# VH-VL binders against p40593, part 19

Target 1, 148 residues: p40593
Amino acid sequence: MIHPLIQRLTTTLGYPLLDADGLDRQVRTQPFSVLFFAGDPQRFPEALDVAVILPELVKAFPQLAPALIAGADEARLQGRYGFSVWPSLVFLAGERYLGCLSRVLDWGEYLERIPAILAGENEDLPRIPVLSPESGTPSCSPMETSES
Key: E = the ipSAE of ESMFold2; O = the ipSAE of OpenDDE; V2 = 0.75 times the mean of E and O plus 0.25 times the DockQ between their complexes.

## First folded at step 7 (VH-VL; framework fv_concizumab)

Design m3 (at its last look DockQ between E and O 0.51; V2 from the best seeds 0.00; counts 0 for: pae E 11.5 > 2)
Fold by OpenDDE, look of step 7:
Structure m3 (fold): chain C 148 residues (1-148), chain A 123 residues (1-123), chain B 112 residues (1-112)
Amino acid sequence: as target 1 above (148 residues)
Amino acid sequence: EVQLVESGGGLVKPGGSLRLSCAASGFTFSSYYMSWVRQTPEKRLEWVAEISGSGGSIYFPDSVQGRFTISRDNAKNSLYLQMNSLRAEDTAVYYCAKDIYTYSGKTYYFDYWGQGTTVTVSS
Amino acid sequence: DIVMTQTPLSLSVTPGQPASISCKSSQSLLHSDGKTYLNWYLQKPGQSPQLLIYEVSNRFSGVPDRFSGSGSGTDFTLKISRVEAEDVGVYYCMQSIQWPYTFGGGTKVEIK
């Protein structure tokens, strides 16, 4: 059973509940998203604190479309974003990953970090190594066929 | 042939509750997103709710936030809309709409609509 | 929310004459995937809405070739090359690029 504080996000506040397909739809239809990966609140009690904080974050950052990840899809979708700590708030611009805030933070820390995440300034974005095209062309030096 | 048949409409007082049903046939119900769309007395169309094929994804507009619940029973090929705390502005014909969006296709439109069921919220 | 504005509100057409309906969105309906998420519906008198055109210009199955959709970005047009009596009804545009999905106010087409 979903904890009442987490369930309130969907039933009272109307946040979408997203499975894997719903997430694909969310990222196509929302310019910015904040995805709540709550996890098990018995294992991660901080999930309940984040469930209380998230509505206030959405008020502070109205450009964010909030969503709750369905528990059955959390493990699969965690693999997509590569976070290891629960709970997590994952920030997206469309399909583009912007960053993650894990555990419960102080309110001031959210207000400081979220603007930087939304601006794409987060240094912690895994630098997809831009494979510089330069290295891989083996200069096949044409063997000078010595005409002897 | 795709068929969608709504039921459960009626007269209700403000603050009351009503449950709508939609019986679906002629397609693999569980593979498609389903929506409710309402038409006001002024003939405006308003999207009301959406649910994924599995029922794991649900979305509502702010206009029905916290008041409406969408659900489905794929074994019964049925879609439901539980409406609570009804208001006069919820008065409309409610249509069940089949989305063309599937797990394999990312398209966003309603290809089939039911005949609708009328909900009247009046004192 | 994206505001969809249709013009005209009503159109009276002589049978066999062309008709044109405009739909404007408050934001671009062009998605990064290259698709434009504008659809057209017809609601005939006493009937439910039915899909006519999806993604600006694609006719839905069974829709006559006299119906055509065009446009880009924020400006869209539905055309009927030769209006028939069966084309009477209210036409709606819809955007589906973002939640909530929103409809135009409708254009009533009547026969003279």
Scores: ipSAE 0.161, ipTM 0.731, lowest interface PAE 2.9, mean pLDDT 89
Fold by ESMFold2, look of step 7:
Structure m3 (fold): chain C 148 residues (1-148), chain A 123 residues (1-123), chain B 112 residues (1-112)
Amino acid sequence: as target 1 above (148 residues)
Amino acid sequence: EVQLVESGGGLVKPGGSLRLSCAASGFTFSSYYMSWVRQTPEKRLEWVAEISGSGGSIYFPDSVQGRFTISRDNAKNSLYLQMNSLRAEDTAVYYCAKDIYTYSGKTYYFDYWGQGTTVTVSS
Amino acid sequence: DIVMTQTPLSLSVTPGQPASISCKSSQSLLHSDGKTYLNWYLQKPGQSPQLLIYEVSNRFSGVPDRFSGSGSGTDFTLKISRVEAEDVGVYYCMQSIQWPYTFGGGTKVEIK
């Protein structure tokens, strides 16, 4: 059984639920994609907040084709994109990785960061990001705060 | 030989539910995407659901979203369509269709169709 | 959604004569992989649809060579060089480049 807030994304709102083959078809058909890696909401409760927010993000950025990643295939696909923090939104231009946003962010932060991610669609980015063990934190994390 | 045999159609009142089944044989069922396609009384064809070989990828058009659920049991070579909150517009012949798409293939068309099962939604 | 428009709605063809069916899509069906995702189906009276042509011009296994497909971009044609009695039915074009997959409205072919 999948949590109802996450299940509604596929069954009510019509977002594709993707395995690895489905992702290959998605990137062939969509110029831009946002992939939702929800994980297990019991372990990653912020996934429920992102599930509520994601439809509003798609309204704000209508070029993005949203999709949910199948729980059984998350480990395979996580390795493809190399993130380790859940929940995550992964942004693609076709098959090209543009960036990710992990955990839940403030609405204003999404409006600031997503355009910057999409503006990088012409950059020569690796298709699988390398997460540095030295840093101890993924680059997708919003854990940094401004100093006053 | 590839065979797809649908069952479970019938007469149902608006707001009711019905579960369709498709028994597959003659190919490696788990390797292929499967779809349900319906044909209205006016002879128009409408794709209504798709599921990946593993069952991990699922797609619906807007017309049935929130009301239909697709699933498969690869051990039984069976595809299912659960239809809830049925409307008169859902009256159609429902076909089980094999997509050529595999884990290794990269094309999208239906090469084999079942005989169809009739769903009538009427008071 | 991609709208698929077929013309004509029906054809009455003298046996042994050619037939031609047009299908037009509301956007290009050419994918960046170099393939064009336009397919043709025939539904004979009392039967389920059967695949005739895939990816514009490729005949499916067992389809006679009197059937040919052509076209590019948004404009496609199915031709039957010599119509036979077994060719009667409704012909549908279908795009499979994106969800939702959509079909043309059909062209009924009958023999007079």
Scores: ipSAE 0.006, ipTM 0.599, lowest interface PAE 11.5, mean pLDDT 83
ESMFold2 (binder alone), look of step 7: mean pLDDT 91; pTM 0.937

Design m4 (at its last look DockQ between E and O 0.52; V2 from the best seeds 0.00; counts 0 for: pae E 9.6 > 2)
Fold by OpenDDE, look of step 7:
Structure m4 (fold): chain C 148 residues (1-148), chain A 125 residues (1-125), chain B 112 residues (1-112)
Amino acid sequence: as target 1 above (148 residues)
Amino acid sequence: EVQLVESGGGLVKPGGSLRLSCAASGFTFSSYYMSWVRQTPEKRLEWVAEISGSGYTIYFPDSVQGRFTISRDNAKNSLYLQMNSLRAEDTAVYYCAKDIYTYEVSGKTYYFDYWGQGTTVTVSS
Amino acid sequence: DIVMTQTPLSLSVTPGQPASISCKSSQSLLHSDGKTYLNWYLQKPGQSPQLLIYEVSNRFSGVPDRFSGSGSGTDFTLKISRVEAEDVGVYYCMQSIQWPYTFGGGTKVEIK
């Protein structure tokens, strides 16, 4: 049974409950998304706190389209985004991963971190090491043949 | 042949409730998103609700959010729209529309390829 | 929400003459997948809407070749090369790139 606080997001607030197909539609139809991976609230009690906080975040950041991930698809979709901590809020720009906020944070911390995530400034994005081509131009320092 | 047949329209007072039904045939119902689209007396078309094939993914516009519920019974090839707290501005012909298929060879489609004949909802005091 | 604006509101066309309907969106309908999510519908008198064109220029099954769609970004056009009596009705454009889906106000096509 889905916990009432989590169920309220879908039944009262009308947040979509996304399976894999729903997620594919979400990322095509919404410029920005916040995906709630709640997990089992018995295992992760902080999911209930995030379920209360998420509507307030959506009010603070109206560009975010909220969605709840369906429990049956959580494990599969978690693999797509690579987070390991529950609950998690995953932020997307269309299909592009922007970042993740796991566990429950203080309100001020959400307000500080979310703008940076939405701007694509999130340091936790795996910096694809731009292999700067080490222009190891071997400086062939000409051996000064000291003609002794 | 794809067929969509709406029912359940009628006259209701403001604040009342109504449940619309759509019977679908001629396609694999559970594989498609389904939508409700309404046409106002002024002939404006308004998307009202959408539901995924599995019934998990649901969308509403702000105009009906929190008042309307969309559901489906794939075993009965039926789509439903529960409308609560009806308002005068909800007066319209309501169409059942066959929506996108997620996995076509050509990719995802995002349009209504078939529409029912509609059912009329009138909200008046 | 994306605003869809159609022009003109109505057209009166002599049979066999061409017709052109414009649809403008408040933002680009080009998706990152390379598709443009603009569709056209016709509602004939006393009927439900029917799909004519999807993704700007693709005719739906059974749609005559006299119908053509074109455009890009925010500006789209539906053309009828030779209007027939059966083409009478209201034409609507629709965007499906962004939720909620939105329609144009419609263009009524009549025969002179």
Scores: ipSAE 0.014, ipTM 0.615, lowest interface PAE 7.7, mean pLDDT 87
Fold by ESMFold2, look of step 7:
Structure m4 (fold): chain C 148 residues (1-148), chain A 125 residues (1-125), chain B 112 residues (1-112)
Amino acid sequence: as target 1 above (148 residues)
Amino acid sequence: EVQLVESGGGLVKPGGSLRLSCAASGFTFSSYYMSWVRQTPEKRLEWVAEISGSGYTIYFPDSVQGRFTISRDNAKNSLYLQMNSLRAEDTAVYYCAKDIYTYEVSGKTYYFDYWGQGTTVTVSS
Amino acid sequence: DIVMTQTPLSLSVTPGQPASISCKSSQSLLHSDGKTYLNWYLQKPGQSPQLLIYEVSNRFSGVPDRFSGSGSGTDFTLKISRVEAEDVGVYYCMQSIQWPYTFGGGTKVEIK
C-alpha cells in the first residue's frame, strides 16, 4: 500500500509511523517535530520527491523529530492542521502548531522557510494571507495552484 | 488483575536472532501503549521499544534501531519483540511493560504501571 | 538523551529510621502542560520493578504513605519516613518527558 520510497522512511530510516495516539505521545516527548502527510502517491506523486528530500531536511535541521502520518488517520489529522494540498510537512514545537509546507519546494526555499517556521515566523510578509478551507489559516504553500 | 507473562528468552550466539512474546490479561490490551524494558547484568534499566495500542506507532532508542522489531496481535492480547543481529550488550532480562497512556483519558501521564516477570536473554559466543 | 543521576548508590538503614534518595536530571522534567515527568520504581529482591511514585509525588495504588516524593525541575527526592524490612530493594527514578525514556542507575536500600 505504501510506495517503497515512502516505506523506506519508516522501515529503513526508523521514522515513526504515527496514528492519533502516537502523535499525542510524539508531541509530549519531542521538542520539535516535522510530520509528513504523504497521501496516496498514485494521486499525489510529489510525495515521492518529498520522501527523498525529508531525510536531508532532517540532517540540515537536526532538532526536528521526523514522523510519517498513518494513512488511516491522515484525513482526521489533516483537519487539525488545516492544510488542503498533498503532500505536506507540518511543523510543531511540542504540541504547538508552527506552520506547514505543502507540495515540493526547491531546496533553497526549504532553507529559508523552515528557520522562519521554527522561530515562529510562519507568514509571508509581502503576501496577503489566503485562508485554508479547513482552518482559516494561510495556505502552507508560498504559491497557490489552480486545477484546470 | 493485570498480568503480563514473557517467554522466548534463551541463549544465542552473537549475530543471532530471538523472538520474545508477552501474553497480556486483565485489561483492554488494544487501548494501551506497550513497551519492552531490559535490565542488564549490572542492574541498569533500559527502555528498548514502544508500540501504540493500534500498532501503528513504534519507537526505538538508537541502540537497537534497525535490529529490533516490535509488534502486537490485539486479537490474541500478545506483544512481541523480534531481536536480530544480537550483540553481547543485549544480554539482559527483558520485561514487558504496560503504559498507563491511552488517548481517550485526560490527566494520564507516561509511566509503566505494570511489568511482567521478565525473560532472560543471554548473548555469548 | 536525558541523564538521570541517583545518589547514594547504596544505603544501609537501621529499621525504623528514615531514608532519602536523590535523583537529578540533566535537564528540566517540567513540561509546558504543567506536569513534571519523574517517576520512581522499586525492585524488591527476586522481583520485577514495580511503580511506586508517579509525577514526582503521587503514590501509586497500594503504596504505603511512608513513601513520599518531592522536587522540581532537575532535583528530586524519594523519602521513606520509617524503613521496614519489606522496603529493601533497588530504587530507580525514571524520566518520561522525552524519548528515549531513561532511568537512574539505582539506589540499593538494605537493612542493617
Scores: ipSAE 0.007, ipTM 0.620, lowest interface PAE 9.6, mean pLDDT 84
ESMFold2 (binder alone), look of step 7: mean pLDDT 91; pTM 0.936

Design m5 (at its last look DockQ between E and O 0.50; V2 from the best seeds 0.00; counts 0 for: pae E 12.8 > 2)
Fold by OpenDDE, look of step 7:
Structure m5 (fold): chain C 148 residues (1-148), chain A 125 residues (1-125), chain B 112 residues (1-112)
Amino acid sequence: as target 1 above (148 residues)
Amino acid sequence: EVQLVESGGGLVKPGGSLRLSCAASGFTFSSYYMSWVRQTPEKRLEWVAEISGSGGSIYFPDSVQGRFTISRDNAKNSLYLQMNSLRAEDTAVYYCAKDIYTYEVSGKTYYFDYWGQGTTVTVSS
Amino acid sequence: DIVMTQTPLSLSVTPGQPASISCKSSQSLLYSDGKTYLNWYLQKPGQSPQLLIYEVSNRFSGVPDRFSGSGSGTDFTLKISRVEAEDVGVYYCMQYIQWPYTFGGGTKVEIK
């Protein structure tokens, strides 16, 4: 049975619950995502704290589309992102992995780390080298053959 | 042939609740995402809810978030929409729509390839 | 949300003449997979919507060759080469690149 604090994210706040196929849709349809890998709150009690914090993070960072990972798919999807600590918040730009915040953090630490995680998208935009138009074609000045 | 038959529409007061049903046939129901789409009296089409083949993925627009619940019974080939805290702006014809295959190797993605005939929901005082 | 704008709102066409409907999106519907997530639907009088065109230009099963879709990025067009009486209805474009999925306001096609 899903813990009431975690269930509230889907039933009251309307966060999508994602299986593996749902995740593929999420990354296609949302510019930025924060995926909540809660785990078992009996094993990882900090999951309940993160479940309370996540809605406040989404208010602070409205560009983030929140989602909860379905428990049956957590192990499979954990392998995709390579985190080992529960709970985890995984940040994506489309399909691109941006980072992960595991365990429960202090509020100030979330506010400090999340902007840095999200800013990583701007660096990996291939700077289309603005071809500076200054590749002046060397005007082949005709060598004046001085007929001496 | 793909068939979708909606039911459960009716007149309800503001703040009331209603449950819609959709009976599906002619395809492997559990293999497809399903959606609800509504058409307002002004003939605007609005996406309302989506659910994966397994029911493990669910999504809503902000307009119905926290008020509506989508579910399915794959053994009964049935889709449901539980609507709570209904508002006048929820007045519409509600369509059950067959969505894309849950996982297609071919990468074919077409949304709402088949629609039911719809069921009318009227929210009025 | 992505805003879908259709023009014209209504079109009256003589049978056998061509028709053209425009759909514009507020954002690009081209995804990194190279697909463009735009569909066209027709709702005939007294019927539910039916799929006509998927991914900009692909005719759905049973859709006549007189229907064609084109466009890229934010600008899309549905064309009917020779309008028939059975083509009467409201045409809608739809984007499904981003949640929520959104529809155009519709274009009513009538026969003169």
Scores: ipSAE 0.026, ipTM 0.678, lowest interface PAE 4.1, mean pLDDT 87
Fold by ESMFold2, look of step 7:
Structure m5 (fold): chain C 148 residues (1-148), chain A 125 residues (1-125), chain B 112 residues (1-112)
Amino acid sequence: as target 1 above (148 residues)
Amino acid sequence: EVQLVESGGGLVKPGGSLRLSCAASGFTFSSYYMSWVRQTPEKRLEWVAEISGSGGSIYFPDSVQGRFTISRDNAKNSLYLQMNSLRAEDTAVYYCAKDIYTYEVSGKTYYFDYWGQGTTVTVSS
Amino acid sequence: DIVMTQTPLSLSVTPGQPASISCKSSQSLLYSDGKTYLNWYLQKPGQSPQLLIYEVSNRFSGVPDRFSGSGSGTDFTLKISRVEAEDVGVYYCMQYIQWPYTFGGGTKVEIK
C-alpha cells in the first residue's frame, strides 16, 4: 500500500518511479537527478514531510530531474549510494554521486546545502563506495556522537 | 513468433479520453520493457511511453506527461495506455513496441525490435 | 531533446543501384559504456516499422547483407549496396541514449 502523499508524486506530479534498472537508464538520460528514498512511511514518518517538500525543491532547483525509488529495490540501491537513514534525497550529476540529505531539514538549510552539493563542494559527505555485508554503511545525516 | 496486437483506437473529441490495449504473445512478456510509439499524419515517429517489465519504472516525454498513463497486466500479457485530455496533436497511429530485456545480456537488448500493426486515434471536433 | 536530422527527405533509385541515407544528432550518441545508441528502422508501404540496424552497424535478424550502417559521435550513415523492390519505404534513425527517445524525420526511398 502506497501512502497518498507519496503516491501523489508519481500519479499527480508525474515523477518517475524507478527500480534498479530504471535508475541506470535515468542517470544515462538526465544531466542532474534527485532521487527520493522514502522507505516505509509507517516506520519513517519524516518521508511524508519530504514528499511535501520535494516538489518545492524542484521548483527552486529546476535543473534537477526528480524520481522516486521503488521500495522493493531500496536496499540494493542504498548500497550503491552508501546512506543508512531514511528518508534520503540523493543528488547525482549523470551517474556521478554528488551528495545526499537525510531526514527532513529546515527550508533554509536546503537552500544553503543544495547549491553546494550541485557545485561539487560537499566534501564532508560520504562518497559512494563498493560495499560488502561487513562494511559499515555511510550516512549523509548530521549524526553527532557525544564523546565522554 | 512475437505478436503484438493493439486495440481501442477511434474518433474522439478534444478533451476526451481513450484507453488503448496491446495483447502480446510469443515471448516472456514480463521480462521485457514495453513502449508506445505513435506516428503522426505527417509520418513523424514519436515515442510516448515506456514501462519496465515489472511495472516498477515508468517514463513519458514532456508532450504527454500528466495526460497519459501506462500500465501492464503481466498475468494477461497486456499493455495499456490511458490517454486523457486529448488534443488534436495526439492524432496518430499508436504502436505497441517490444522494448529491452529487463536483465542486460548480449543478444537480448533490442530497442523496439517488434511493433504491432497499430491502432488509429483521431482527435477532431 | 536530441534532434535527429535525416537527409535526404526523399530519394528515387534505379533498381540495382546504391542508396545512402544520412542521420545527424544534435549531440554525441556515444555513452561512457563504449556503446553508441543509434538504430535504423524501415517502414515498408502499409506496414509497421521494423528494426533494421542496431547500435550503428549491427544487422537485426533476417536483414540482408546489402544493408550496412556506419558512423560515430553525431554522424551516421545507412547504405544499401543494391536497392531492390522490397527495399522501398521510409527509413528512420532513432537515438536512445536519453529520454525522450527521438527519431529522425524519415527518408522515403522509391524506385524510379
Scores: ipSAE 0.000, ipTM 0.574, lowest interface PAE 12.8, mean pLDDT 83
ESMFold2 (binder alone), look of step 7: mean pLDDT 92; pTM 0.945

Design m6 (at its last look DockQ between E and O 0.42; V2 from the best seeds 0.00; counts 0 for: pae E 12.0 > 2)
Fold by OpenDDE, look of step 7:
Structure m6 (fold): chain C 148 residues (1-148), chain A 125 residues (1-125), chain B 112 residues (1-112)
Amino acid sequence: as target 1 above (148 residues)
Amino acid sequence: EVQLVESGGGLVKPGGSLRLSCAASGFTFSSYYMSWVRQTPEKRLEWVAEISGSGSTIYFPDSVKGRFTISRDNAKNSLYLQMNSLRAEDTAVYYCAKDIYTYEVSGRTYYFDYWGQGTTVTVSS
Amino acid sequence: DIVMTQTPLSLSVTPGQPASISCKSSQSLLYSDGKTYLNWYLQKPGQSPQLLIYEVSNRFSGVPDRFSGSGSGTDFTLKISRVEAEDVGVYYCMQDIQWPYTFGGGTKVEIK
């Protein structure tokens, strides 16, 4: 059974419960998303704290579309985003991964970190080296054959 | 042939509740997203709710969040809209709409291919 | 929310003449998948809305070839090459690129 505090997110607040198909729709239809990977509250009691905090985060950052990941799909979808700690809030811009906040944080820490995540300033994003095309145009300087 | 038949409309007082139903036929109901769309007396169309085939993914606009719930019974090919704390601005014809779910190599497409005849909800003192 | 603006509000057309309806979105409806999420619906008098055009220019099944959709980004047009009596109704554009889905205010097409 889903814990009442987690269930409230879907039943009272109307947060979508996303499976893999739902996630694809979410990322297509929302400019920014915060995905709640709650895990098992018996194993991860902090999930209940995050379930209480998440609605307040959404009020503070109204551009975020909240969603809960379905328990049956959590393991599969965790693999997509590469976090290892439960619970986790995964932040997306469309399909683009922006960052993750795991465990329960202090409110001030959320307010500090989320803007940076949304701006794409998160240092933990693997810097895909923008291979600047080294335009090594070899200037074939024509060797002036000095005909001596 | 795809058929969608809405029911449950009526007159209700502000703060009241109403439950709408939609009976679906002519397609594999559980395979499609379903939506409710309403048309105001001014003839404006407003999306009201969406639910996935499994019923797990649900979305609402802010105008109805916390007041409306959407559900489905795939065994009965039925879609439901529970409306609580009704307001005068909820007065509309409510349509059941079938989403197109097309998986193509290019991705997914989402639009309403079929609509019911609608059921009228009037919220008045 | 994406605002959809239709023009004109109403159009009176002589049978056999062309009609054109404009729809503008407050944001681009082009997604990263290369699709543009703009649809057109017709609501005939006393009927429910019916799908005409999906993804800007694709006619839905059974829609006559006299209907055509065009546009890109934020500007879209529905054209009827030769208006018939059966084309009377209110036309709506809709975006489905993001939640909430939003409709234009409608364009009423009448016969002169």
Scores: ipSAE 0.024, ipTM 0.673, lowest interface PAE 3.8, mean pLDDT 88
Fold by ESMFold2, look of step 7:
Formats: C-alpha cells, structure tokens, sequence
Structure m6 (fold): chain C 148 residues (1-148), chain A 125 residues (1-125), chain B 112 residues (1-112)
C-alpha cells in the first residue's frame, strides 16, 4: 500500500518511480536530479512532509529532475549515496553525487542549502553532526563523497 | 519470431480518451523495456512513452506528459497506453516497440529492434 | 531536444548504383562510455520501421552487407553500395543518447 501523498507524486505529478536500472537511465538523460527516498511512511512519517514540499522545491529549482525511488530498491541504493536516515533527498549532476538532505527541514533551510549543493559549495556549510538516529539530527554523507 | 500487435485505435473527438493495447509474443516480455512511438500523417517519428521491464521506471516527453500513462501486465504479455485530453496533433499511427535494453544486457544501448504493425488514432471534430 | 536533420529529403537511384544519406545532429552523440548513440531505420512501403544499423556502423541481424554506416560527433552517413528494388522506402536516423529520443525527418529512396 502506498500512501496517497506519496502516490500523487508519480500518478498526478508524473515523477518517475525508479528502480536501480531506471536510475541508471535517469542519470544519463538528466543534467540534474533530485531523488526522493521516502521509506515507509508508517516508520518515517516525515516522509509525508517531504512529499508535500518536494513539488515546491522543484518549482523553486526547475533544473532539478525529480524522481521517487522504488521501496524495494531503497536499501540497495542507500549504500551508493551514504545516507542512513529516511526520508532523504539525494542530489545528482548526471551520475555524480552532489549531496543529500535528510528528514524534513525548514523551507528557508532548503532555499539556503540546495543552491550550495548544486554549486558544489557544500563544504563551507556547517556540517550537521551525526549524533544518533533518534535525536532528529540529519545524517547525510559529505557532498564530495564518490559514488561507489 | 518476435510479434507485437497493437489495438484500440480509432476516431475520437478533441478532449477525448483512448486506450491502446499491445500483445507481445516470441520473447521474454518482462525482461525488456517497451516503448510507444507514433508516426504523424507527415511521416515524422516521435517517441511518446517508455516503461521498464518491471513497470517501475516510466518516461514521457513533455508533449504528452500528464496526458498519457503507460502500463504493462507481464502475466498477460501486454503493454498499454492510456491517452487522455487528446488533441489534433496526437493524430498518428501508434507503434508498440521493443527496446533492446534488459536488466542483464552487458553494455547499455537503447534502440528499438522490433516494432508492431501500428494502430491508427485520429483526433478530429 | 536534439534536432536530427537528414539530407536529401528524397533521392532516386538507378538500380545497382550507390546511394548515400546524411544525418546531422544538433549536438554530439558521443557519450562518456566511448559509444556514439546513432541508429538507422528503414520503413518499406506499407510496413513498420525496421532496424538497420545501431551505434553508427553495426548492422542489425539479417541486414545485408551492402548497407554501411559511418560518422562521428554530429555528422553521420548511411551508404548502400548497390541499391536493389527491396531497398525502396524511407530511411530515418535516430539518437538515443538522451531523452527525448528523436528521429530525423526521413529520406525517401526510390528506384528510377
């Protein structure tokens, strides 16, 4: 069962739902991508907030090609991008990993951090400490981490 | 031999809907990406939809995005194109096309190795 | 979108003579994997398109060796060394380097 707010991203807004092979085709054809790893909304209810926010982020940053990652492939792909917290937004330039934003952030923080991620200036932003998954602190790998 | 047979074309008024079907045989349908490609009355070829073997990856060009949906039923070896809000410019012969790409092909290339015979969609008052 | 331009729009060939069709893309079709994503199709009268050449120069299964493809970057050529009656139809080039996939406008080949 897929929650209606997440389902509308693919069915109403036309965002691709990607498995691992679909991701490989996406990165070949799109200059920039934002990948939404929603997880299970029952376990990660902030995913519903991100599902509402993501279309507005795409309006604000129209160079980003949005996509939703298929639930069955999230664990496999999670290791490729080095995040450990759901939900996450992963940003790519073609095949190259640019960075990620985990959990839900304030709107202003998205507007501040996304341009830095896209410009490759993430190393000057405060690194959010990874203290504990239950603390609410985001857990993303650095922007310059190579895709494996 | 690979066979692709389209059906469901016809005459429809602007703003109407049609659902196209493609029956596939002669290959392991679920292993391959499938596409719809249309040919206009002016003989131009236009790619209009793509779907992965599992059905989880779907792509459209901007000209049909939000109006067309693509699906497949791997148990029935069938591909579908639901076309809504049809316009005069959607008038074409619609081909079901098999992609060479599979999950297991070494080296990835995306071309259509087999096409159906086509089904005609006419959007006119 | 990548624009694919074919010339000539039509050609009439004496049987047994060579034919040459040009295809130009609005940007390079060479990808970072070293492959060039340019394909050729033939649509015979009353039939659906059929694949002739993939990745510039590779003949698809069952395609006679009188068909050859060449080119690089943005400029590509399909040659038929000796045109036969069965070669009549419309030839299309196609790029699959990026979405949306796009086709050339077609070149009609006729026997005179």
Amino acid sequence: as target 1 above (148 residues)
Amino acid sequence: EVQLVESGGGLVKPGGSLRLSCAASGFTFSSYYMSWVRQTPEKRLEWVAEISGSGSTIYFPDSVKGRFTISRDNAKNSLYLQMNSLRAEDTAVYYCAKDIYTYEVSGRTYYFDYWGQGTTVTVSS
Amino acid sequence: DIVMTQTPLSLSVTPGQPASISCKSSQSLLYSDGKTYLNWYLQKPGQSPQLLIYEVSNRFSGVPDRFSGSGSGTDFTLKISRVEAEDVGVYYCMQDIQWPYTFGGGTKVEIK
Scores: ipSAE 0.000, ipTM 0.562, lowest interface PAE 12.0, mean pLDDT 83
ESMFold2 (binder alone), look of step 7: mean pLDDT 91; pTM 0.933

